# Designs tried in a protein design chat: VHH binders against a8e7c5r167to518. Part 8

Target 1, 352 residues: a8e7c5r167to518
Amino acid sequence: YKIFMDSDSFYYSLTYDLTNTVQRQGELGKSDQPLWKRVDDRFFWNKHMIKDLVDLQAPQVDFWVIPIIQGFVQVEELVVNYNESSDEERSSPETPLQEPTCVDDIHPRFTVALISRRSRHRAGMRYKRRGVDTDGHVANYVETEQLIHVHSHTLSFVQTRGSVPVFWSQAGYRYNPRPRIEKGERETMPYFASHFEKEVETYKKLVIINLVDQNGREKIIGDAYLKQVLLYNNPNLTYVSFDFHEHCRGMKFENVQTLTDAIYDIITDMRWAWVDQAGVICQQEGIFRVNCMDCLDRTNVVQAAIARVIMEQQLKKLGVMPPEQPLPLKCYRIYQVMWANNGDTISRQYAG

## First folded at step 24 (VHH)

Design n6
Fold by ESMFold2, last read:
Structure n6 (fold): chain B 352 residues (1-352), chain A 124 residues (1-124)
Amino acid sequence: as target 1 above (352 residues)
Amino acid sequence: QVQLVESGGGLVQPGGSLRLSCAASGFTFSYKSSYALGWFRQAPGQGLEAVAYISSSGSTIYYEDSVKGRFTISRDNSKNTLYLQMNSLRAEDTAVYYCATVRTYPSGYIFRYWGQGTLVTVSS
């Protein structure tokens, strides 16, 4: 299917609903309905701009309305080749990774795609870049879907990021600002609950991964989050704390493996969406919800690490990647660049 | 349907004793679990702090320094219940006490299930 980019990171497709994950597409089933009638409303960015056309309810008009997302899309075809990692040219992010040799290439191939969908809620609230609002929506809410396509198989793994859903602020980029809680614990409870009731309805189970520092300036926000999680007391939630700066100081992002090792069983039990010609083979059983203070760099690093664990399981399950081997170095480099581009795009959209 | 329920809190004078219980339903305490059982507390105006936890096998027990020798954690898997015996209580032990299933690792922790908390007040 064709995916088009408008200016400023808006994307659409004439034949594919970019607002829905593979799993949600499967739950909706096959239909001749126009795309806009099947959208995930959270990510339907052009809804208000074309409301009069949608409200006409004329069948011909319905097929002219194409849903648009704000976010990120990147698609790469990768080759599993362990003999190419030493002296071969490595492609840029704008070019497909492989540089074919003049000989036949029979190494396994797979397609990797990232699709990030920014929630349209809170779009007009630039001055309130933190926390939850009275509708239960959080700042910087992004759903990121990592897709693998091999032969007739489509595999999908989805994560979300979003601000800590309490009422808080943090002023000034260039200053060392102290975050501040704006509403009391009791007053916050119904809005925290409103947010997570919607999340549990959508994803069934959530694994919260809170990356804020457990000491220092961030502690007040992390403590508020944990307290609201405890008060909400929903058995479909799991709460994970990881002190990113304590462990990954000095940009040693490889040490995120401490986190992925600790939750490896949780990652494995969550599984992924898997669809082929016979239909739905399995579904993802919940979602990771990852945050730091602004849900940007730390969040992106952790999401990439979790998604890598899943991708390796998927590729090994399909026989594309041999058991007991890491990703080829060339594949890993491209993977890192894809996730870096995702993070950069989300950061630009967040900053305005 | 999974639930942890704390009980046994109340008002007590300094030097007194209380025994907290945490009854589980909807799942079974297991010697094979990757989660320990623990007690955590939150004093007024403070963050959550660990009090004690006990591994699934019962072979590893942790106590926070300020409660060592005064508090005893125990578990009875046949009754699906976790206990905290608190002796020689001090004013600084005043807090809401939570039981939880917990896993610890370098740089973090995981809470899977927890209770609503029970208030312990130590005052004259």
Scores: ipSAE 0.758, ipTM 0.896, lowest interface PAE 0.6, mean pLDDT 82
Fold by ESMFold2, last read:
Structure n6 (fold): chain B 352 residues (1-352), chain A 124 residues (1-124)
Amino acid sequence: as target 1 above (352 residues)
Amino acid sequence: QVQLVESGGGLVQPGGSLRLSCAASGFTFSYKSSYALGWFRQAPGQGLEAVAYISSSGSTIYYEDSVKGRFTISRDNSKNTLYLQMNSLRAEDTAVYYCATVRTYPSGYIFRYWGQGTLVTVSS
């Protein structure tokens, strides 16, 4: 696939629809239609321009219109090699080696890609606001897809982030202003439901992971979210609370293991999308929806941790990693950098 | 479809008693489940608080300090039903009561299924 970046954090591909996950593209099937006719509307940032061009009825317009996302794309080739010890490597001797009975090219390789798609809703001067609007859209909504490619296999795992879908603000000119609820519980209910009705239609099942502190200044927002989740009462939702600041000071990935251990069965049951030459092998059975107050740093750390658990399961299923071992340290370092870059890019786009 | 339905709420005078029930449909309570069953409540103007939990086997039971000795949680897996016997009710027990399947861990909790809530009002 060939992916191009404009200097303003917009991405496009001439041959691949960046607005759709592997799973959604499989659901649409194969086509020689122009890419813009098959897009996911939420992430189609040049939609208005296409409407103007289609109204002109110009010949072959469809093939000049390429769908554009705002977000993040990074692709890395990784090597599974456990013999990268901290011991100093010595120089190879000049002495020629007898050919061994074993072939030396023993380290499996795989490609990892991250694609983050920011929703075009709530764009412009409203991008720093919190919560839901009267159309059921939330601030800082981003779909992040982690792709694994090995031989002819493409594997995909998708997560979303987005603001707590109640009416609230935290804007002000004071340092660290307290959050404020703008509408009452009953008034909020239909807009909360509107948001999650769309989410359930799209992803079928959601596991909400709420990282908002359960005490202190954030409590009012966390309590409001939980109450709306309870009132909505949809059996396709699972609600997970994790007090990030109590256990994860310093943004350490190791500290999130308490969460991933506690939900390991839920992660495993979520599975992933898997396609090859024969078609769709399996599909992801829902989605994790992760939030903190602004859906930036805490959210990014947790999503990276969940996606790592999935990636290790995927690689072991493919025979790329040995069973019962973690990622090699070099792979993990590169993985951490990819997710850090994702978080930094989402943060920059949120701040404007 | 999967659901939990609370019943047994209502108006009661201080010192009185109520028995709440929570019936499950679409899934079965199991002694091997990783989820406990619990009652949670929310009083007007307050956040959600735990009242009591009972493990899948029934061998582990927790009560909030303010309800110990007055409330009794129990489960009947053969009827897919969770109960809360509330005795010696006080005005401070006025709240909407929810049942839920819950799992706790050191840094948080997980709700998988819950009910619509049932209102308990303790007033003269």
Scores: ipSAE 0.757, ipTM 0.895, lowest interface PAE 0.6, mean pLDDT 82
Fold by OpenDDE, last read:
Structure n6 (fold): chain B 352 residues (1-352), chain A 124 residues (1-124)
Amino acid sequence: as target 1 above (352 residues)
Amino acid sequence: QVQLVESGGGLVQPGGSLRLSCAASGFTFSYKSSYALGWFRQAPGQGLEAVAYISSSGSTIYYEDSVKGRFTISRDNSKNTLYLQMNSLRAEDTAVYYCATVRTYPSGYIFRYWGQGTLVTVSS
């Protein structure tokens, strides 16, 4: 499939539904319906723009209307070669990705794609838009899908990020203003429930990873979140706290491994979507919903870490990677750049 | 389906005693091996705090410092019930008490299942 970028933020494809995950596409089945009729509405950004066209109910509309997402798309072909030296230049997100040099065919190859799709609901700048609304939509909601393609196999792993689903704000002219709860627990309950009911309906099970600081200014938001989780009391929810700030200070992102190790069984049990020519091999049984305060850098790091664990499992399962080996350094660097680019792009979009 | 149901909360005078119960159902062996059972509480205007928890094997027991010597956590495996004996209750013990399956790790914790909570009010 061909993916096009209209701007730094908007993506479309003439042949591929960028609004739906591999798993959702499988569930929808083979359809002769045009792309715009199969979209996940949450991520269909040009819906309003095409309204008049759709209202015409003209057959030509099917040709004219292409769904557009806002978010991030990057595709890389990676070669599994443990003998390759680290390319330091590719470790910087600011360095344009050079075309992968043709490596010897003797090494396994795989394609990795990262697709982030931002919700069109409750879009706005991070300091102006926080928390949940009365429709159960949260600020900066992004679904991120990691795709691996090897031969006829397509594997997918989906995660989400989104603002803490309570009514809160962080207003002020000062840098890092104190967050404020806008509504009480009782008043928040139905909207919290509305949010997660939709999430559970969509993803079956949710593992909440709350990266909000357990101390300091952010604590009030974390406490409010946990309280709502407890009150909602859905067996399809798991709540994970990780003190990112405390453990990853000084850009020690490697310490996120503490989290991934702690939830390794949960990661493994969640599985991933896997399809081949014969059909569906397995399904992802839930999602990680990761958040911090703004659902940007910290969230991106944690999502990348979880996704890496899954990717390594996937590649090993496919026989692309040997057992008990980490991802090759070159692959890892490219992978890190992809996620960094993802994070940066989402940050820019959320900043306005 | 896993379910935790707390009971035993109520109004008590300072110095009094209460016994909380948490009836658990639907547990799998995997949960018993990887999750502890514990009591957590949330006082008005405060965050959730761990009161006490017991490992799946019963070999490790944790108590919050403020409740040491006053509270006792126990489990009856035959009844699949967790208990919290609370003695010498204080006003500061006033909270909603939750029973939960919890996994702790160096950087945080995991709540898998929890109950609706039971209110304990300590007042004169």
Scores: ipSAE 0.914, ipTM 0.965, lowest interface PAE 0.3, mean pLDDT 92

## First folded at step 25 (VHH)

Design o2
Fold by OpenDDE, fold request of step 26:
Structure o2 (fold): chain B 352 residues (1-352), chain A 124 residues (1-124)
Amino acid sequence: as target 1 above (352 residues)
Amino acid sequence: QVQLVESGGGLVQPGGSLRLSCAASGFTFSYKSSWALGWFRQAPGQGLEAVAYISSSGSTIYYEDSVKGRFTISRDNSKNTLYLQMNSLRAEDTAVYYCATVRTYPSGYIFRYWGQGTLVTVSS
């Protein structure tokens, strides 16, 4: 797939639909329709720009209009090699230059792609756009898809992030202002429901991972979120609370394992999308919807952690990794960089 | 479809007693489940708090400190029903009470299923 980058934030492909997940593409099937007519409308960033072209009703429009996403795309080729000493250990002068063993033919290889696509419906800066609107759209809504490709196999795992779907604001640029609820519980209910009805329709089941602090200034937003979840009472929703700030203080991101361990069965049951030349092998049965206050750094760390668990399961299932081993260190490092880049890019986009 | 339905709430005077029931349908209580059964409450303007929960095996029971000695959680697997006996009720016990399937872990909790809640009002 040839992916083009116009900037750090905008991506398009002439041959691949960047607006749809592997699973959605499979559901859509083969179509003779032009690419822009098959897109997920949520992520068709330049839709407003093509309006004038579409109004021309020229047949050529179908060839000229290329869907563009705002978000992040990175692709890496990885080699599974457990014998590779960490690059840090190689910097010791005493380590004899191990002849580059032609790693080429003996070690399994796989391609990883990370695609984040930002919703066009509620774009804006983080201090100006928070919460849900009257259409059920939330601020900083991003769908992130992790792809693994091995031979003829394509595996996909999709997650979402989005602002807490209540009416709330946080005013001020120079200080960390206290969040404020803008509308009452009853007034919020139909809009909350509207948001999640659409989400359930799209993804079937949702596991909410709320990273909002359980204490302090953020608590009011967390409480409001949970209250709406309880009131909505949809059996397709699961609610997970994780106090990220309390447990991951000092950049102890390893403590996120407490969360992934607690939800390991849920992760496993969710599965992933898997397609080969013969067709669909399995489908992802739901999604994790992860949020913090701004749905940036904390959210990115948790999404990366969940996605890593899935990646390891996928690679083991494919026979690319042995069952009792973790991801090779070199692979893990590259993986971390990819997700970090994803997080940084999304942060820049949301900050303006 | 899985459903939890709370009942037994109402108006009671301080010092009075109530018994809440939570009837489950669409799933059965199991001793092998990774999910505990619990009661949670939310007072007006307050956050959700755990009142009591019981592990699937019944080996672990939790009570909030404020309700210890006054409230008793129990379950009847044959009836697929969870109970909360509330004695010596206080004004501060006024809340909407929810039953839920819950998993607790060191850094938080997980709710899988819950009911619509039942209102308990303790007032003179």
Scores: ipSAE 0.911, ipTM 0.965, lowest interface PAE 0.4, mean pLDDT 92
Fold by ESMFold2, fold request of step 26:
Structure o2 (fold): chain B 352 residues (1-352), chain A 124 residues (1-124)
Amino acid sequence: as target 1 above (352 residues)
Amino acid sequence: QVQLVESGGGLVQPGGSLRLSCAASGFTFSYKSSWALGWFRQAPGQGLEAVAYISSSGSTIYYEDSVKGRFTISRDNSKNTLYLQMNSLRAEDTAVYYCATVRTYPSGYIFRYWGQGTLVTVSS
């Protein structure tokens, strides 16, 4: 397939529906319908621009209407090679010197792709949008899909991010403005419920990971979120608190392992989508929904960490990566750059 | 189907006692569970505060400093019920009390299931 970037992170493909995850593609089944009739509406950014054209209901329109997403796409080929920086190599004194060979032709390879899809709802570029609206949509809602491709196997792991679904703001002219709640707890309840009703319908189970600081300036937002989660009381939700700034000040990513260790069993039970020539082998059994105040830097770091745990499990299960070893250093560096680019792109789109 | 229901709240005088119960349905309290059981409370206009929690085996018990010596958490897995015995109640103990399944770790906590709460009012 061919993916085109037309402007600031708008993407389309003439042959592939970028609005749907691998798992949703499998749930829709095989079809000869045009791409625009099978899209995920949340991510169909050119829907309203072409309403007059699609309202004609002429068969030839189907070939001209191509779904467009706003988000991020990056694809990289990675090589599993653990010998890139070893100082403790054994030498054989009787082995003759050999002509250098290209060792990267010997090592296993796999393709990693990131596809982020920003929801068209409550996207608002004129002002930095926060929280939920009266339709149950949240600001800065992004679905990020991490794909692994090896031989005939396609593996997919999906996460979401989105603003805390209460009515709040953090914009003003005051020196160092504090966030504030715009509507009361009781008034917010039906809109919070509306949002999560849609989320549960789509993903079945959600693991909320709230990165909002539990002390200080952010506490009012974190407390409001927890209150609404407790009041909503849906058994398909799990609530996880992580004090990001308390443990990861200065962007020390090693401290995020405290979180991934604590939820490792939950990550493992989430599984992933796995498709090959025989069809669907397994599916992802829920979703991680991650937030901080703006769902940008902290959210991106945590999502990358969770997705890395899954990727290592996927690669070990496929035999591409040896058991009980981490990713090779060069693979991890490229992985970090991919996720950094994802975070930077989402940040630019949120700011306008 | 999965549900936790708190009961036993009410109005008491300062210095009085109450016993809260939390009945589970749709799942069973297990000695092998990775989830502890806990009581949390929220006073009007305040955030959620931990009161006490007890590990699945019963071997590890935590109490918030303000309730140590006055409150006793216990669990009866055969009855699928968690208890909080509250003695020497004070006005500042007035809150809605919630039970929950919880996991704690150095950088945070995890709630899996929780109830709708029971109101405890301590006043003269």
Scores: ipSAE 0.760, ipTM 0.899, lowest interface PAE 0.6, mean pLDDT 82
Fold by ESMFold2, look of step 25:
Structure o2 (fold): chain B 352 residues (1-352), chain A 124 residues (1-124)
Amino acid sequence: as target 1 above (352 residues)
Amino acid sequence: QVQLVESGGGLVQPGGSLRLSCAASGFTFSYKSSWALGWFRQAPGQGLEAVAYISSSGSTIYYEDSVKGRFTISRDNSKNTLYLQMNSLRAEDTAVYYCATVRTYPSGYIFRYWGQGTLVTVSS
């Protein structure tokens, strides 16, 4: 499929619904309906810009209304070649490999894509950068889909991020502002529940990865989140605490391995969406919902680590990655750059 | 329909005893599970505190320092029930007690299933 970018932030495709994951596309089935009638409303950014046109319900309007997302898209083709020269291994991570001049048929190859879709909800309220609202929407909500394509196979793994769904702020321009809870525990309960009822309806099972520090300034927010999770008491939720700063000094990926090792069975049981010419082979059985205070750098590092575990399982299943041997370092370097670009883009959109 | 239900709470004098039970339904306690079972409590105006937890095999048991020697955690997999025997109760043990399935690791912890809690009040 072809993806076009109007700017750094907005993306569209004439033939592919960028608002839906591979899995949701499979659930909708084949249809000759126009793309905009099948979108995931959360990510349909040009809905308000073309409202009068979509409300007409005329066939000729239907086919020129193209859904647009805000977020991030990057696509890379990788070759599994252990014979690459050492000079190529010294390339900067900030200079990802360009598409090869010709396809190398003697080495396994695969395509990796990242698609991040920012929710259109909460986008127009500059001062509400934290927490949940009375509609159950959270700030900085982004769905990130990692796609692997090999021959006719399309594999997809999806994660979400979003602000802690309680009423809280860290507002003002004080020298060292402290986060504060704006509504009491009982008052918050129905809105927390509203948010997660929608999440469970969409993703069925959620594994919450809470990266908020358990000590210091962030503690009040982390405690409030855990309390609401416990009070909500939904068996489709799993709660994971990870003390990112104590164990991941300098943003080292090796230190996040304690988390991915501890939840490795949960990651494996999540599975992924897999589609080929025969149809849907399997589906992702839930989602990881990752947060820190602003859902930016810490969140991005953890999501990349979880998605890497899944990618390696997918590539081994397809025979692209040899068993018990890592991918070439250049493949991991490109992967790291893709996720770094994702994080930078989400950060700019959050600040802007 | 996974559910954990605590029972056995109530009002007791200092120095007294209570026995809490936690019945599981919709899943079975297994000796092969990677999940421990634990009791956690929340006193008025405080956050959640670990009290005790016990591994799936029963071979690893943890107690909070303030309850060591007074509380005993046990599990009966055939009855699908977790227990907490609380002896020599003190006013500071007043809290809502929750049972949960838990996993701990160096960087944090994981809660999978938990109950709604049972109130223990220790007062003269």
Scores: ipSAE 0.744, ipTM 0.879, lowest interface PAE 0.5, mean pLDDT 82

